# Designs tried in a protein design chat: VH-VL binders against Protein LST7 (LST7). Part 17

Target 1, 242 residues: Protein LST7 (LST7), of Saccharomyces cerevisiae (p53237)
Amino acid sequence: MSSTVISLAHFCDKHGPRIISVTQSAEKGTLGEELLVPDYPTESYCESCLLQFPEESTRSMRCFIEDVPFITTQYSSIRYQLLNSIIKRAFSEETMIYDNMPFIFFDDLRGLNLVIGFKLYDENARGNERRYCFILTVDSRSHDDSMKMLSEHWNFIIGGFDKMIAYIKNIHKSEFLGKNKTVENNLETLNNNAFIGSYLRANKSKFGRNLVSLTDDKFLFVRIHKWNSFLLHTVMNENKLP

## First folded at step 18 (VH-VL)

Design n6 (from k5 with heavy chain W105H)
Fold by OpenDDE, fold request of step 21:
Structure n6 (fold): chain C 242 residues (1-242), chain A 119 residues (1-119), chain B 111 residues (1-111)
Amino acid sequence: as target 1 above (242 residues)
Amino acid sequence: QVELVQSGAEVKKPGESLKISCKGSGYPFTDYWIGWVRQAPGKGLEWMGIIYPGDSDTRYSPSFQGQVTISADKSISTAYLQWSSLKASDTAMYYCARQPYEFGHFDPWGQGTLVTVSS
Amino acid sequence: DIALTQPASVSGSPGQSITISCTGTSSDVGTYNYVSWYQQHPGKAPKLMIYEVKKRPSGVSNRFSGSKSGNTASLTISGLQAEDEADYYCSSYTDSDTLVVFGGGTKLTVL
């Protein structure tokens, strides 16, 4: 099992920091069955937290690149506590300002984590925005090895995440403008800093929305899976960590 | 304008049941957690548990799991804390407070409900 | 149970600056910036003074500020006033089944 994991997380209006998806890799030549999650009722999840694939019954997505299995799930069955801890810490960091500026933190328990945050305007969210982040986790106690890997692949990793984030923002913008013509001129401002800190002052009733709904792209998480798998595979092939 | 108003003081005997209330106003009641905090006389604050009125999702502190029941009626913007059988050790001030997310800060607080359990 | 450690009491004269510490572990204060501070006057409900280590709610005096270093969060009250005399409690998210833990409280006396 690879020590490198990519997570998508968000700050849920109900739960706080929560994992939306985790992409992991298993050992070459295996099926990665240990990374699959059992069936679970999606009704038990907050709408905002929900990972949705085009097939409603699908809970996991798997692909193979050069005989290495890559699997995306709502949570990690193996690294559940670890990743939850990581995202809670990530969202508590002062440097988390959701402008695609990457930041890194490391400790012996949580390993090395690269975080890139972004936000999407949503009038149905507290503060009129939903906050997300991609996190690349190197689950290793070796700071030097982890940093070496990140350094060697920095531009590639950051570029990959930036592309994903840009895609999400663009399709979200298109969806938003399609429904809200009167706010076209303010969308860029709204997505930048307009409502920072205002989420605690909202008096209007809000409700949960997941990324598929926000972007009107039912294949969004398939795309994310493919991108994450590609990123992980590329990084792993060039730098193996114990 | 956001406010939590709790029910009045209670004087009970051991073995009796009790249900106290916390009513929210000035905000969407279903969109925030309500936490319950106990404060024994002359002691500190103790987290008991929380409820999300929107769907009645509930969390308990291990120390209070099975000892109390937290519930809510969103139609009247009210959360409840109840005992099936009170003990003398349940004598305390009980506060409800709003939380923005599951483990968020408490703001605002109710005025508290004093529960006295004595023979 | 997990507990945050606060000094039992702190005192200061009017106009002075005082600091109250809240010490946790790597499972709470040391890792996460979900620390809050509450003021409680005798016979009154607690009031939020600081949340997420250093954020101040609307209506709270700018004399109150928060910080964190290592496993210790701190509440600083500058320009101490008689009205600041109260009990102060810190709280934090924890990795435990207990989602939120409180400190033991600190009694602040204004001399």
Scores: ipSAE 0.898, ipTM 0.953, lowest interface PAE 0.5, mean pLDDT 91
Fold by OpenDDE, look of step 18:
Structure n6 (fold): chain C 242 residues (1-242), chain A 119 residues (1-119), chain B 111 residues (1-111)
Amino acid sequence: as target 1 above (242 residues)
Amino acid sequence: QVELVQSGAEVKKPGESLKISCKGSGYPFTDYWIGWVRQAPGKGLEWMGIIYPGDSDTRYSPSFQGQVTISADKSISTAYLQWSSLKASDTAMYYCARQPYEFGHFDPWGQGTLVTVSS
Amino acid sequence: DIALTQPASVSGSPGQSITISCTGTSSDVGTYNYVSWYQQHPGKAPKLMIYEVKKRPSGVSNRFSGSKSGNTASLTISGLQAEDEADYYCSSYTDSDTLVVFGGGTKLTVL
């Protein structure tokens, strides 16, 4: 079982902190089937929370890198509670900012977590913005080992996340401008605005919208899966943590 | 202005059924949770459960699971709390309150509904 | 059962600053910034004063502030006024039980 996972989470207007996707690795030479069908409590998800693959019937994605299976699902079959706790903490942290500045927290229960947040403008969202974060979790009780791993791969990891976030922002911007040409100059400002209390000020009915819809990229989560898998593989292959 | 208005005080006998209401106004009723909180006379606040009127998603406190039913009618922006069989111990003030997200804070609160159950 | 512990009562004179504590466990108050504070006057509904540990809703006096250290959240009322006399309840999300919990309440008396 992989000691390192990458999650995409968001602050849902309905649910609060929620997981959108988790990418995990299984043991080399296996199919990783235990990760394909998450065993998690039956919880409601909304449109905004939706992990959507091009094939509607597909709820998970698997790929192999050098005989190591990587699986992306909505929830982790093994680390459901842990990841939920991590996500809740991530969004509650005072240092949580949405300008791609990474922050790290560690404890014996949740391991080492690297969090990078970003926002997307959406008039259909409460406060006119959707909040997201990528989280790299090293599930280890060793702070030193985890930090060492992060330090050794810092630029690679951060660069990877930055690339993903930039891609998402760019395609979102393109989609948005395609629909709203008059707002071109304000889009960057809107995306960087602080969330402070905005979720309490909704005057109009809002509705859920997932990242595929926001970006008009039906392959977005496939891309994220591939990026996450590549990141995990690279980091894990060089520094295997117990 | 965002407001929650609750139904009037109730006086009941043990064994009777009861349904009280909470009507929201001034905001999209379907986009926020409604929570119910009990306060026995001279006692503290007790969280009972919440409902999302948009899809009727409901969560209960373990202490109140099976003891009460929370429901909502989004067409009239109203949430409900009901008992099938009241007990004397159900005597309390019941508050509804708006919640922005699941297990978040409550704001605003209704004015409360006093339920008195006595033989 | 996870319980939030508050002092039963606190008192202060007008103009003073008082603090009400709310102590939880490491799985709730100690871990997350989802603590809320409510003011309740006799015969009235609770009113939100602070949410997410330190955030103040619009319309709430800046005399009210919130903080957290370890497993203890605190509500501070500066420049105490007669109108501040009320019961105060803390609340927190509990991840383990997927529920909201309230403290036992604190009666604030303005002397």
Scores: ipSAE 0.843, ipTM 0.912, lowest interface PAE 0.6, mean pLDDT 88
Fold by OpenDDE, look of step 20:
Structure n6 (fold): chain C 242 residues (1-242), chain A 119 residues (1-119), chain B 111 residues (1-111)
Amino acid sequence: as target 1 above (242 residues)
Amino acid sequence: QVELVQSGAEVKKPGESLKISCKGSGYPFTDYWIGWVRQAPGKGLEWMGIIYPGDSDTRYSPSFQGQVTISADKSISTAYLQWSSLKASDTAMYYCARQPYEFGHFDPWGQGTLVTVSS
Amino acid sequence: DIALTQPASVSGSPGQSITISCTGTSSDVGTYNYVSWYQQHPGKAPKLMIYEVKKRPSGVSNRFSGSKSGNTASLTISGLQAEDEADYYCSSYTDSDTLVVFGGGTKLTVL
């Protein structure tokens, strides 16, 4: 099992920091069935927390790159506690920035984590913002090895996340502009960090929206899966010293 | 203005049942958690549990699991804390408070409900 | 049970600055910035003074500030006033089955 995983997380208005999806790799030549999650109750999730594939009954996605299986699920069955801890820390960091600036943290328990955050405007969210982050986790106690790997693939990883985030932002913007005639006046609100005050003072009923809804792209999580799989595969293969 | 108003003081005997209430106003009641906190006389604050009135999702402290029941009626913006059988050790001030997310801070607080259990 | 440790009491003179500490573990205060501080006057409900380590709610005096280092969070009250005399409680998210834990409380006396 690969020590490196990619997660998409968000700050849920109800639950706080939550994982939306985790992409993991299994051993070459296997089916990666151990990474599949059993049926689980969804009561602990809200609309904004849900991983949604085009087929409503689908809860996981698998693909193969050079005989390596990559699997995306709502959570990691093996690393559930670890990843939840990582996400909570990530969103609690004072240096959390939502302008695609990467930040890194490491500890002996949580390994090395690269985080890139971004925001999407949503009038149905507290503070009119949805907060997200992509996280690359190297589940290793070796700080040096993890940092070496990250350094060697820095531009590739960052470029990949930036491209993905840009895509999400662009389609979200298009969806937003298509629905709102007066959007030109509210574009400035997309950049406003005034999240905290409005979050506590909200008098209007707010409800959760998932990324599919926000972007009007029912294949969004399929795209994210493919992208993450590609990133992981590239990073993993290059670290294999002949 | 956001406000939580709790029911009045209660004087009970051991073995009796009790249900106290917390009514929210000035905000969407279904969109925020309500937490319950116990404070015994002269003691500190103890987290008991929380409920999300929108879907009645409930979490308990292990210390209070099975000892109390937390519930809510969203139609009247009211949360409840209840005992099936009171003990003398249940004598305390009980506060409800609003939480923005599952493990978030408490703001605002209710005024508290004093529960006295004595023979 | 996870407990946050606070000094039982602190004191200061009017105009002085005082600090109240809240010490936890790497499973709570040490890892996460979900620390809150509450002020409680005798016979009154607690009031939120600081949340997420250093954020101040609207209406709370700028004399109140929060910080964290390692496993210890701190509440600092500058320009101490008579009205600041109260009990102060810290709280934090925890990785345990107890989602939120409170400190034991600190009695602040203004001399």
Scores: ipSAE 0.845, ipTM 0.916, lowest interface PAE 0.6, mean pLDDT 89
Fold by ESMFold2, look of step 18:
Structure n6 (fold): chain C 242 residues (1-242), chain A 119 residues (1-119), chain B 111 residues (1-111)
Amino acid sequence: as target 1 above (242 residues)
Amino acid sequence: QVELVQSGAEVKKPGESLKISCKGSGYPFTDYWIGWVRQAPGKGLEWMGIIYPGDSDTRYSPSFQGQVTISADKSISTAYLQWSSLKASDTAMYYCARQPYEFGHFDPWGQGTLVTVSS
Amino acid sequence: DIALTQPASVSGSPGQSITISCTGTSSDVGTYNYVSWYQQHPGKAPKLMIYEVKKRPSGVSNRFSGSKSGNTASLTISGLQAEDEADYYCSSYTDSDTLVVFGGGTKLTVL
């Protein structure tokens, strides 16, 4: 098992900070079964907070890279309390301004954390924005050891997060613009006969939206799983975290 | 003009039941939490619990779990705090306040409901 | 029980600056930036003065400012005025089932 973890989190309009997914590794040569989560009901989850794989019954995703298992789940059965504390701190940091610029924080309990926040436009969200972050967590007893690992992988990790964020932003932008062009075409037709566009927007209630819905990509979390697993594996191989 | 308006002062005897109200206006009532805060005479503020009127998700401070019931009727934009059997120690000012998320800041506050429990 | 510690009272003269402290732990003020400050005049409901450590809501004078260092959050009132005489409470998110806790309150007296 590695002390290094990647999380995706957001600031839910109802709940505040919530983890959407966490990617962890297990010991080489094992199946990583200790990181799998049991089946659990999702009816109590906010739609925007939910990790959604293409097959709705799937709650864990596992892959192997060089005999190392990597697991992505809604929550960590081992690190649940720690990671929830980390995201509550991360979203409260003054440097969390969702500008795609990384920042770090450290304390003895929560370890070293590298955070990149980003936003997606959504008129169904409070303030018309949904706020997210990716977090790399190095849960080490030594600040100096954690900083050495981070500094040696800085450009790789930042570049990796930037690429995934850019992907998400681009397909969200394409979905938003395509959907709005269709609505705009319909509005132009109806506006020749009646005023309807402002009425439809005025009646729209606020509600949570999943990243899958915002991007129209049912495989989005599979892609995030595979990418985060690749990032973690690369970090583990180059620095051998004890 | 976001506003929380609470029901009027109450004078009760020990053992009686009571339900006080907090009506919200000027904002989407179901999209925000309503918190309840107690202030005993001459004392500080004490968080009691919260409710999200949109789905009735309710959380209680451990000190008040089982002592009061927090509820809401979203059709009339109203939250409630109720006791099944009042004690003299329940004498206090009770405030409702809006919170933007489950542990968010309190803004605005209702004007308060004074509850007096005496024999 | 998690508690936020405030001085019972502070005092100052008109025109001066005063600071009210709110000391917690690494489970709340020391780690998180979800500190709020409330002003309460006698017989009135509390009023939000500062949230998220240093943010002022609309309508609150810039004489009120907030800060944090370590486990201690501070409310500073500059240019002290008679109407500032009130009780002041801090609050914070906590790592507990309580979620939000208030400080014991500080009575500010303007001399």
Scores: ipSAE 0.782, ipTM 0.893, lowest interface PAE 0.8, mean pLDDT 87

